# VHH binders against Protein STRICTOSIDINE SYNTHASE-LIKE 2 (SSL2): the designs that were tried, part 1

No score or structure here was measured in a lab: all are predicted.

Target 1, 353 residues: Protein STRICTOSIDINE SYNTHASE-LIKE 2 (SSL2), of Arabidopsis thaliana (Mouse-ear cress) (q9slg8)
Amino acid sequence: EGPKHGGESMLTVQIPDFRLIPTTGALGPESFVFDFFGDGPYTGLSDGRIVKWLANESRWIDFAVTTSAREGCEGPHEHQRTEHVCGRPLGLAFDKSTGDLYIADAYMGLLKVGPTGGVATQVLPRELNEALRFTNSLDINPRTGVVYFTDSSSVYQRRNYIGAMMSGDKTGRLMKYDNTKQVTTLLSNLAFVNGVALSQNGDYLLVVETAMCRILRYWLNETSVKSQSHDNYEIFAEGLPGFPDNIKRSPRGGFWVGLNTKHSKLTKFAMSNAWLGRAALGLPVDWMKVHSVWARYNGNGMAVRLSEDSGVILEVFEGKNENKWISISEVEEKDGTLWVGSVNTPFAGMYKI
Positions, changes and structure headers below are counted from each chain's first letter, unless a header gives other numbers; antibody chains aren't numbered by Kabat.
F, E and O stand for the ipSAE by ESMFold2-Fast, ESMFold2 and OpenDDE, each averaged over both directions (binder to target, target to binder). V2 = 0.75 x the mean of E and O + 0.25 x the DockQ between their complexes.
[cut] marks letters that were taken out.
Atom coordinates printed by the task and the answers are left out, and those that the model quotes come from them; centres of patches stay.

## First folded at step 1 (VHH)

Design b01 (framework vhh_brivekimig_d4)
Fold by ESMFold2-Fast, scan of step 1:
Structure b01 (fold): chain B 353 residues (1-353), chain A 121 residues (1-121)
Amino acid sequence: as target 1 above (353 residues)
Amino acid sequence: EVQLVESGGGVVQPGGSLRLSCAASGFTFSSYAMSWVRQAPGKGPEWVSSISGSGSDTLYADSVKGRFTISRDNSKNTLYLQMNSLRPEDTALYYCARGEYDFWSGYLDYSSQGTLVTVSS
């Protein structure tokens, strides 16, 4: 349906000298957002905090928390063990009309917090929120206030995401929450749906399908082209050199896509032989631990900027610097600066273009 | 250095009117779109209105459409917001900013110090 991405070796691969900005006491500045005045960025961390960068003071301040029930959430421990209680904020977006920060939380669903921060609250009624299991990314149409968001699996939670990848899980969904307080499912049967981004004019969504290493384009306007298929979507990009994570519009045109890690011979073999993952899950092995060890030695975070019209790779960089970037989740470009985040690093990266 | 100086805020009763002004200096005023943004007590910043550099195109938030009018005088480097049929929910600090509201990013350049509008009996 869409262009297959190979030939990144034909492009000059950049290796930026990132300024690393440590996060205090927690991992995983996975996503970045700036408020209406351009202040921030704001980012979510492994202990359920949302923090804001104060550039003039070169420090993070605590802005919000996912829940008031915070016993055992902060301090030195493996936050993956407590994130189902403490929250794990992933995607972030501001509602420009209210100044509310909307949060896609891996365990708590769709949350929001007021413009002065504090304790976030659940957006959806209990019964609808219980249908969410792994809320990952969101974007808000600033003209309509419609919130588009992804839920990566209805079976697997974030703490067992390797199980979703290895099993060939296809229970991911793209959904919208509108001004009538209704949730509508736009796409279902997705294989680990992840990042979502509106086009510049709001005509379509780009939707990352991590387990298939591809990006879908979902058309929102009935007059827009239904050029290749079913359900108003088509393949925008496929055959990416790594596992795509978050996707963000670039002010220079197109979209930045964080690639969690590059493909290796092993990962390509596993993707070509899906039965292996299902067979392996039958073994009494902690695959999250195995993956963590593997990623430490083999991880190499990348990012690509894709063209708006065709999904062709325009720009590529690697997060090499003595193994500092074992994965990249997101690239947010603002005012000539790239902000780079990862779900598993204790720092954010800055690079001035 | 870009400077934006606001005036015209005050206390007014529901149904009343106020006109805000923003005096701009330090840049070529006519070359830039300008915007009004407000921040209500306990709320975040909300975009209100934008006007193109020439003044030929205007945009309004749904909450103020039909009640507020944005205008500019490029010969005086001044931006205006005429606010009619004011409601208690219009109570806010009002800021002028250089730039057209980018609906995708929501970022505006060089915001002012703000002027307080209070709508109460």
Scores: ipSAE 0.000, ipTM 0.386, lowest interface PAE 11.2, mean pLDDT 84

Design b02 (framework vhh_brivekimig_d4)
Fold by ESMFold2-Fast, scan of step 1:
Structure b02 (fold): chain B 353 residues (1-353), chain A 121 residues (1-121)
Amino acid sequence: as target 1 above (353 residues)
Amino acid sequence: EVQLVESGGGVVQPGGSLRLSCAASGFTFSDYAMSWVRQAPGKGPEWVSSISGSGGSTLYADSVKGRFTISRDNSKNTLYLQMNSLRPEDTALYYCTKGDYVWGSYEFDYSSQGTLVTVSS
């Protein structure tokens, strides 16, 4: 049971004219985070760099890299060809107690770098990190240091994410790491699990299932955990108007959810009939290329802010900027400013509320 | 408009005590967690303590555990910080915040200058 956000939502769709901030030399500022002092945002790029915005200078600085093995990573080429070597940082979160930046990297698993930046290192023991195939999002409990993170598929890597979406893959996992060098799986059998966000008081996690167009709530309170040793979750939101991606708490209450693309009649039909995607994957067609071409001309990114208690849509944005927003992956709200990112754009968006 | 007025600071010798107050207005006080944050000269802000809206749960930074006590009076819209066994390193401007600083859900009153606590040897 969860609140529905289908065609009965009579909300005014806002179309903000975002200030576009080029990421110079790479694309895909997909996730944003601010450090302990409120500086940033920091974001990860297609070439394996993490960059930091200096607001007073209106420029990016290089902060960190996913790996020291960087030959061929930077510069003007198709970064998807090299991201399995160079890294593709997706999710970011700071450990407030240490100042360390934790990175969910699509190919390198769970990484971290110290507060002064540099070369990131693996968080998990090598054997556990190598069992991760598509690490996507994370959040950190600031009181305990527990890291919650998602792995979108154990079958498909990021470079073949359309295979996960089209096949009806349900190998996604929500996991935690608590510094005992143990990874605990909290939820499994998820259909392209993506964003994860801890609630304001740490009582629950919201977990995005992109392929199901829904968000789950996983309860972390000790009474519920002890009473439910295997099932401690419910549907928080479903029937969203697009494919949900990243999820972030809003300082004004609730959660911002990036919606990769709006539902059309065609996408609604395809998602309701998974056999279509499975049949299509049997054809000798490069579906990643087909999807890339389709998204270039038909993609339209949205974002919604959901209420904290009920998951009801409170606000809706479409990012059009003269059709520059093919998709929206994340909305990060900080001090009356919305930072909007997409895995597909060579820029970040900035909008003052 | 959120309005937070800190008071109760002063000069005290090491081992002394002070009680800080934060008078809140512009929101339903009992619905929100509240926090104390301090800023020592030349340093960034440091979280000190948080209390739930009902007052039933409290948290403390390791540096102040056992010495400081956070409390609230929802009938008076007032937050308190009882500081005992004060040390020179407790010298700072003290601010209260609407919301829980540790969980990243907080709001400052930027018009407030805080309350200065000086612990001098």
Scores: ipSAE 0.000, ipTM 0.129, lowest interface PAE 20.1, mean pLDDT 82

Design b03 (framework vhh_brivekimig_d4)
Fold by ESMFold2-Fast, scan of step 1:
Structure b03 (fold): chain B 353 residues (1-353), chain A 121 residues (1-121)
Amino acid sequence: as target 1 above (353 residues)
Amino acid sequence: EVQLVESGGGVVQPGGSLRLSCAASGFTFRSFGMSWVRQAPGKGPEWVSSISGSGSDTLYADSVKGRFTISRDNSKNTLYLQMNSLRPEDTALYYCAIGDSYLFWGPEDYSSQGTLVTVSS
């Protein structure tokens, strides 16, 4: 299959009628996982909690927290002001063999909690975990227990992600943590690396590079006799209609990709001219606040399902719902239901297909 | 429950044509990409072709490109595969599948019998 690119085909855009499920007290159910029994989903919130949906009771229960030092974390305030203390869980994945939930936390690095929940603990030694600045997404090989995870920037933290996007930052990394308790960097020099998903057979990883508006495929099973073990990757999809965020395997084939905001001619120009963004960051302007205001009125979240072989777009939907979906971070598909999330919404979306 | 029912197979001479159909039920057909997958006697499954939910995007395996045409009728919840210039190596049991990967949805998952295509002189 040659250099086929996602987004080269025009498709009919669907506009699903989502059931909105409030995440009471906090924002940002950006990632969803189901446990070994098929229960959940579990999701991480802006105040450092991981909550679990109880479908039979139509309510969320508190499952885990990122830290025991939780003074000032919950309640009515802007959680972005306290997330450096309270944690901001982003990516989630279960180790099916142990039942442990692994958490990619934007401030606390790689965390883990047992199958009954409670207070999460750091997976890595303190010195290695402190070298992580913006841990974002992870996936686990169910056969080996190897954890693959991303760190979006070594310069910018989650609270200043606009800086990472606007400056042309390329300090993002794809890493693995294995059964020898070693961290290995698989890819470096990535521009806001974000979602990561393992293929069904464990042959490759798809890695989202948000600031480049593309997805890379990193091959895990390549056995070239003369391989230098460098640059074992290719472009899987590019030219996507929005900024890609999280990526999840679809049980119907291919991968769901949340597209945070639509990519416009203006954003394409800005992203291809990093000097402009760096100049703008020198101005006395709160760009995070500017972006949040802009997104409220102009944001429109999308999602695409990509072919697993070629990265061609197979279907597209917009989360319009009277402009409530200003962004989409992830689509998790389970038993004919789409669970849709965003870092910026006080609710999850649910749609039966 | 998701159900996929294949039909249209048969015995045909080399160079002949057949049109396969797949009747789908139990899901919102128009919202999903669909694929044709085949399994020749004694071999593993081989992906043949995929089509987007709207029908505007199609993909083909190199072995069938230019000979086969995938299409769909969303008003009838039906997927089609028009097979032209058939060759002996096209002899296989043909299955339709949701999405672009056979690995997520096997024929055994639907208890589908598929439709047999035999190309012989």
Scores: ipSAE 0.000, ipTM 0.125, lowest interface PAE 18.9, mean pLDDT 80

Design b04 (framework vhh_brivekimig_d4)
Fold by ESMFold2-Fast, scan of step 1:
Structure b04 (fold): chain B 353 residues (1-353), chain A 122 residues (1-122)
Amino acid sequence: as target 1 above (353 residues)
Amino acid sequence: EVQLVESGGGVVQPGGSLRLSCAASGFTFSSYAMSWVRQAPGKGPEWVSSISGSGGSTLYADSVKGRFTISRDNSKNTLYLQMNSLRPEDTALYYCAKDSEYDILTGYFDVSSQGTLVTVSS
């Protein structure tokens, strides 16, 4: 009787031959979204740009930027040095009713830009937006316009996300912004909350808790709560083979989950012993650089498709390190094509199913 | 906007030579290290060679050392790769890429351009 998802699968791990689509001048196409015409995908990059793919021209165009204060943002440097002033767009979702693109930015909070693009603006009042430290993912209920979003830590910003992972930080939150223009916290005390996805019918949210390697299901309809749950949530999936990142509905049913890096015995030991990470953080060492070096040589990204009802693994694929897939953040499935992204690569992947 | 445009690829017989060029714009070319990266069909990017901003230092992958020469002309914002003694395994799409000091230390380079195809066949 082994782990819930690890020991009972007869699935073969696929290793797709991805077409690599280089991004222009920046890295980290971490999340993908298509507009209501089915055009795109749109993706956010390390320098604060949101770009749109033009399939007929096989090229990216600049669509939006996080801020108008762009001096020093673009060009050939480490964008991590400037992302706190330039923005770092992570999660993306369109409001289908308005055509507006909502952006979860790691430093700028919750942003929005109109359907023709341009300079994004903050959605929340300044005081509320400044209380967001690490906004990561979002999804929008197309019926209600309610925006569900995650903030991964109230202590650590993206430039020091390894600190959140190593310290055992549990300040992550799931929140909503609704038509009353109020922010409500739905869940708190989460260990590096990350991806969020609304169910097809809007009955629940799946919420990725990266540091616990699990996915929670949060029920939105009071009449849909399980009779034994007082907090309207349950564990949807656990014991995943890597650190889950973003989560997206599959049009073939279920949900795609990007797994940043596969687990090893060392990472499992570290997750069970948070005091080791806290002790290490006391040393004058740049753990972000240490992690980046380790990941370049040891990281392999993978993705799983989970079933709608029970969160069992239906499909698995792995990116190869030889193809520089050191991590996978998201899989977006559109019209028989998988778009695969990573926060750490200067390219997106395409695979036709 | 930063742009890199590769050219000079083509079909060549084994043992032949090609000279690739990369025209750079949108940034101060001389201030940054530059690299050549190649991608064979169905495979990921493989780093080939790097050159410092001044041109004073060069590095080569073991597979191309002694056969390929990287160079740059900062007055023309152009990077070059002279490829001699070409082999069938050199068949790939070749990209130029700009590097940061951090990327050099990790051995990973940003590949963000359209590339130029080199086919080595008889």
Scores: ipSAE 0.000, ipTM 0.092, lowest interface PAE 24.5, mean pLDDT 81

Design b05 (framework vhh_brivekimig_d4)
Fold by ESMFold2-Fast, scan of step 1:
Structure b05 (fold): chain B 353 residues (1-353), chain A 121 residues (1-121)
Amino acid sequence: as target 1 above (353 residues)
Amino acid sequence: EVQLVESGGGVVQPGGSLRLSCAASGFTFDDYAMSWVRQAPGKGPEWVSSISGSGSDTLYADSVKGRFTISRDNSKNTLYLQMNSLRPEDTALYYCARDYPELFYGSLDSSSQGTLVTVSS
């Protein structure tokens, strides 16, 4: 189904022939950003590194790390066992005014590093950082420098994210960090909040609520005709064909949304009956491992491009398992090229439009 | 079916050298990073080295830096590990691996038996 506000979508699903760009020694290029000169992309990996692509040399260089305490972090191993000490960078955004790279780290909270890279530092005071459990995505208003960011759960960390999905957890938050060094909670009680993107004019935020398979629009500008809503937010898109992850503006208009897993009758039934997930969590079963095995054989990553005003699906593509895309977290469009990433792959995808 | 076949192991004295090879088939070799992993008797697997698909970027465990060199020949679908200045602690079964999301090292295929390196006096 298409978005509720835009009606049903009757589009041909594209299956792009992606160029695969391996990430050596680590997996999960989940988010991509380009610097102010158009260089990159930069991406975060499962071992706590942020790497930069050098197109002229066809190779990745190390740009930054989440922490200086890196014993046992690098190289192939089960990074989920070490990411709580090594960091796991997820969302990335450059501050246009300073050139600083801001990082949403799943365990370390909101971090930043200068334009030349190196060891990142925590942005927030220790007390506020201790209140963050699963920082996931961010975007920066280029006019004001305000950082908008999401924390997916106050109960579950990334290494146990299936628990958040299965339990019906609603402890997710949308927050802002401003130039007065204050943190404000804009929305709470969200079911696995994930991607966040600022509109072109800075009038609203689109906020992905993964466990509800919907995208919310939160109005920032009180003088906007739409910001007169009683709750200051509305449903922008719902009934998406999979679980939405990250969201990014398209330079061709609208927003790209990565869809982690395609819906089935089983997933729809489970979403309608949250008690089943809670009952299942009481069993002595490692649901993270069950999910990873299932996803390896049945996972089917997709992406949609939504219209800017009404969330109507304009484009759909599918990265079938034959292309090794068991999930898609993000699509970043830059100069006629799509960069595609996933938390679960040891490669990034590239496709020229 | 992904197949990785390791060779080149043997018995050497401390300070000696060996070159390991891994012949890959069943996938587009150039599209994948490749790794060497070792398992000493009675111990768990230890990552040794990795190389990017293009061969331009390499990573090494601290225990082997300056002594081992990883390389690849994409025209032959073959991965190499040049091992110099070998020490008794390098004694292990060596495995070739393609990086995977849930398992970063070692082949889980029973046909991939690895290649044994023994460093003894």
Scores: ipSAE 0.000, ipTM 0.209, lowest interface PAE 15.0, mean pLDDT 82

Design b06 (framework vhh_brivekimig_d4; at its last look DockQ between E and O 0.48; V2 from the best seeds 0.00; counts 0 for: pae E 12.9 > 2)
Fold by OpenDDE, look of step 5:
Structure b06 (fold): chain B 353 residues (1-353), chain A 123 residues (1-123)
Amino acid sequence: as target 1 above (353 residues)
Amino acid sequence: EVQLVESGGGVVQPGGSLRLSCAASGFTFSSYGMSWVRQAPGKGPEWVSSISGSGGSTLYADSVKGRFTISRDNSKNTLYLQMNSLRPEDTALYYCAKESLGWYFDSSGYDYSSQGTLVTVSS
C-alpha cells in the first residue's frame, strides 16, 4: 500500500498571489528548465518554439525550434493541427558538460541544440526498432551525461492523448540514451508515462504513470545487467489527488508534481471502469474537444511537493473558487520562485515563496 | 460580469506625465492579478505592466521600465498606471486587463475592457 497522505500539516500555496506570464502567440508552457548560469527558464510552446525568459526584461525570446520547416507554424491558427510538422517540445534538460539543451519533442523525438539555440538536431533517428511516437519528458545525469526519457505511447500521438488515457493504453516506455549512442528500454508497458526526474544523487528515477495516477521509483544500477528488467522498480506514490503529469526536484527537498486535474467521483468511476473508456472511444465524438471544453469550465489543476523519502505530500499549490487553475503540468522551483506550467494555457505562472 | 473602465488618458508633450486609472467590478478584485496592455495604431497589443492581487509583485515591459509605475488600491477596486517621461512611441490605446487563470483557449490570458483610454504623446 502506497503512503497514506493523511494527517500531516500541508502548506497550501494560494494561486491569487502568483503572476501570470503570457506566452504570446502560443500555448502550453508545460515544462521549465534553467541553464547552468541560472538564466531562464526555458520552455516549449504549442507552435514548436522553445523560448527563454529574460528576467531583466520581463519577456520571452525565441531560443530554438525542433524543425527547420516553420512555414505555417506561427500565428493564431490551431497549433494542434500542425504540431506534427512544427514540433511540440515538451521536455527540456541541459547537459552540464556541453551546455546543450536536450529536447523531448512529442513528434520529433529526442533532439538537442547548442547553448546559443537555433534549429535542434536529432539525437536519435526517428526509425528506431520501436519508433518514438510520443516523446514526453527527460532528465540528464549531470555526472554521466546519460539521458533518461519517456515515450508516452507507441500508439497514440500527443494530439490524441485523451484517447490513450481512455483506451487504457499501456505502451509507454522509460528509456535511456548513453554516450555510446545506445538506446535502452528500462521500463515498458507503462500506462501513459509522463514526467521523469533523476534523484539528487542519481540513485533512482521517479517516473510518472499518469493513467495509473502513480509514481514509480526505478533504481539505477549502472553495473547491473538487471536494469532492463521490471525488477528494479517500486511504487513511490499512489492515491494522488489528481492526474500527475510532470515531476521536478525541489531545491528544498522532495519533488514537485503537477496534477492536471483533481480527482472527482466521475474520474474515479471512470478509472475503475476502463471498459467505459473504450466503449466511449467507439462513439463518433471528438473526445479531445470534449475534454478541452470540460477543462475550460471545470478544470482544477494543482501541484504537490512530495517528500523525498516516502512520497508524502508536504506542500500543495492550488487555487480556490474563481481562482482555480484549469490545468497544471509542472512546477519548477528556483531561487524562491515557483514556475508553474500547463500544457493548455497561454501563460505560465510565477509565484514567489 | 467583469467590468473594467479606464480613465486618465489624454494628449501630452514628450517628457510629460499621465496617470491612468481602471475601475474594476464584477469580480473579487484583490484575488486577481491585473495588467495594462496597450495597442498602438497599426500594431498589435503590447503588454505594458502587471501587478499581483496583493500588489506585492510587479512586472514591467522593458520599453516602460523605470518610467511607468503600476499600482492598485484594493479597497477601491482600482488599478493605476503612473506614466512618466512619456515618449511618442507610448502613443496607444491603453487597456486594463484582468488576468484569467481559468482560461483554456484565450491566447492572451486576459479579460480586457472593450473601451480603453487613449494616450497621445505629441509635440
Scores: ipSAE 0.448, ipTM 0.772, lowest interface PAE 1.5, mean pLDDT 89
Fold by ESMFold2, look of step 2:
Structure b06 (fold): chain B 353 residues (1-353), chain A 123 residues (1-123)
Amino acid sequence: as target 1 above (353 residues)
Amino acid sequence: EVQLVESGGGVVQPGGSLRLSCAASGFTFSSYGMSWVRQAPGKGPEWVSSISGSGGSTLYADSVKGRFTISRDNSKNTLYLQMNSLRPEDTALYYCAKESLGWYFDSSGYDYSSQGTLVTVSS
């Protein structure tokens, strides 16, 4: 248990003054990846585009789209109403051997696009891809090319994600895809499974369960000796101070986790009384709209860096007063810079450390 | 009520200079980043430059780097853009914009912008 005092010995708290980089034309630069040449970042937006930051020109360029049907997708409108047509790229990862960008698109499934961009194409055979209802995140083993990815719910699409949170849905899956073109389910019955990150040595995955406010560690077969169970996982971190979204390895060790919003008395009560959420879903209420209004006034996003060994919080990144983020989905650390994402902002955050 | 009022636009010869100002009211100016955006005839908006709420961090589009300087005076609630070595391709409607931390559902990327001031570089 040790000393109960919080502070410099066990936890570093940082309240950054973020520089904001607009993503003109769309919202939600919620996840970032750099290619293996160090260029980028790349991020997916609310209108189905994937854009690339040109650091030497200080601007975004269009890199890819997740569907060729672009009529009605771009421009000022409620993009959430068109995501199912236009696509919503969420997770991004590069394959080291080919330079291809793999994409977890919430509606279009697991996709890829070549290093020169363009229209992304399906990776999986059609029937397997259509079984993905809410493709959220992925990571790729750089040595083997194995793709690990998550499907957050087989019941709720992204445009109804509050329903997934309120209902207690446990249809989320962690899967892999390799050069045999087979999809293997690694874990099932997950509650709003979200981000996934491969360990540095490739011996485990960290997998976010947003609805349970926890992170699981799934051991890959090389480390699971003489298991008697099909359950090759353990709890890595739990009791997080907010709802975790994406998880990314830090070059300084450990893992960054975006927390969409800190817990409030209301959210803690709702989690302890899940039947209330299920009952509320029976009402003729647009819960996505209710959430969007609530978040505008009450959202309090943050990010944490977790210890690789113990899952304890080493750093907290949180805006204060007028610089408070409504929601944070991810922190991507590259070359002394933190790129901060959100599902619903018209900008990316940038913070030099 | 948030208001942004620009001044300083006009017609100038290539190689000339202009200084744009943007007077802000109705919000805590020093708490928000500000941007300059331009729109040439028949084209979409182009981001030009941004400055943090404190003024300690600036960013420029490569097309204007070395020629334009963004600054702010938080005691006067005023944003500036010094534009030197102007070129014909700098001809556009220039407007200032308040970066959005409290409004995330506007695809423009800003929650308030000015009407704009026309800068014409021609000879």
Scores: ipSAE 0.000, ipTM 0.239, lowest interface PAE 12.8, mean pLDDT 82
Fold by ESMFold2-Fast, scan of step 1:
Structure b06 (fold): chain B 353 residues (1-353), chain A 123 residues (1-123)
Amino acid sequence: as target 1 above (353 residues)
Amino acid sequence: EVQLVESGGGVVQPGGSLRLSCAASGFTFSSYGMSWVRQAPGKGPEWVSSISGSGGSTLYADSVKGRFTISRDNSKNTLYLQMNSLRPEDTALYYCAKESLGWYFDSSGYDYSSQGTLVTVSS
């Protein structure tokens, strides 16, 4: 049983003055990672590029691409129409032993690229990769090299993620890829599984289940304290004030969680009445476009820092409309700086603590 | 308070060259990506080229690759488009555009001038 959040909070909600850093020509810096030398961050964009921030020059450089087939990929257009060819990199993590950057791509599965960048290649054999439909987040155990990753739905691809949310889809999986070159499913039947983060000691994973607005703790060492209600996992946090997206360990302790859309009366009503979403999907309406328009005018991104021990909220911040944070996907904290991103914005945010 | 003033358009023969300029004011020019967008008579707007705030990254529409070069001078708050090997189909009003930080999901990400500068390619 994890902590439940309800009622009026006595915590001070922060509204940081972010430096907004445009990602020219593409949107969606969804995940941030720093390399072994502490350089970066690196982030993936809606056109299939991975870019690297050069702090000394205050500029992005192109580091990698998901595929060599780049015709029609770049520039301001509906990237949803081309991302199945161009790639849509979401989660990122470095294997510190090799310097390779691993990429969770929404269409191309698990990819990697060497430490000097270039064109990424598929990690998994073709038949295993074909079993992936919506690869979203990953983390790597720096001692073992084991890659933990999520696939949000076996039915819906990223271009129709609203369908996954509205239908009550529970085909999400948490998986690992290890040194035996095998994929093992650790958890299944997850409702839009999203972010995953390894604990500092490597004892457990925190796994975001977006459609349930909760975070699960999956124990990797079975000799450690076990869940009271389920084998190998327990609820770490639930009843969050918005839809959780990515999760990242904070150097100050605990975990930062990006909350895509803050709950409103409408979203709470919809969650309480799952039949509405299923009925609505039967109508000849482009729900991705409806959601896009709605979110543009009603979206409010948040982030919370959760305690490592209990999952209680330690810090909260919200994006104001003037900062154009209609959603927040991730907060990455590095050397007193918060890097904030969203799958929906053409910029990254930077805030010095 | 944000102002974009385009110039450098004119009449040119096929195969000729033109250099467009855009003088920007009212915002921190070096902090924003800039774009050129064109609109031919009776057609919708077509994105032509973009450049990052630092000038370190440039993007081009397939129709203009190898012929057009986008550049900027941040000390002068000026954006440029060098247009070579011009074709009749390049005839359009050309708009300078500031990157909009309000671009969400898959929508267009720029704000541009309503007036533009006219480029006519004819013999």
Scores: ipSAE 0.207, ipTM 0.628, lowest interface PAE 4.8, mean pLDDT 85
ESMFold2 (binder alone), look of step 2: mean pLDDT 77; pTM 0.783
OpenDDE, look of step 2: ipSAE 0.028; ipTM 0.486
ESMFold2, look of step 5: ipSAE 0.000; ipTM 0.244
ESMFold2 (binder alone), look of step 5: mean pLDDT 79; pTM 0.804

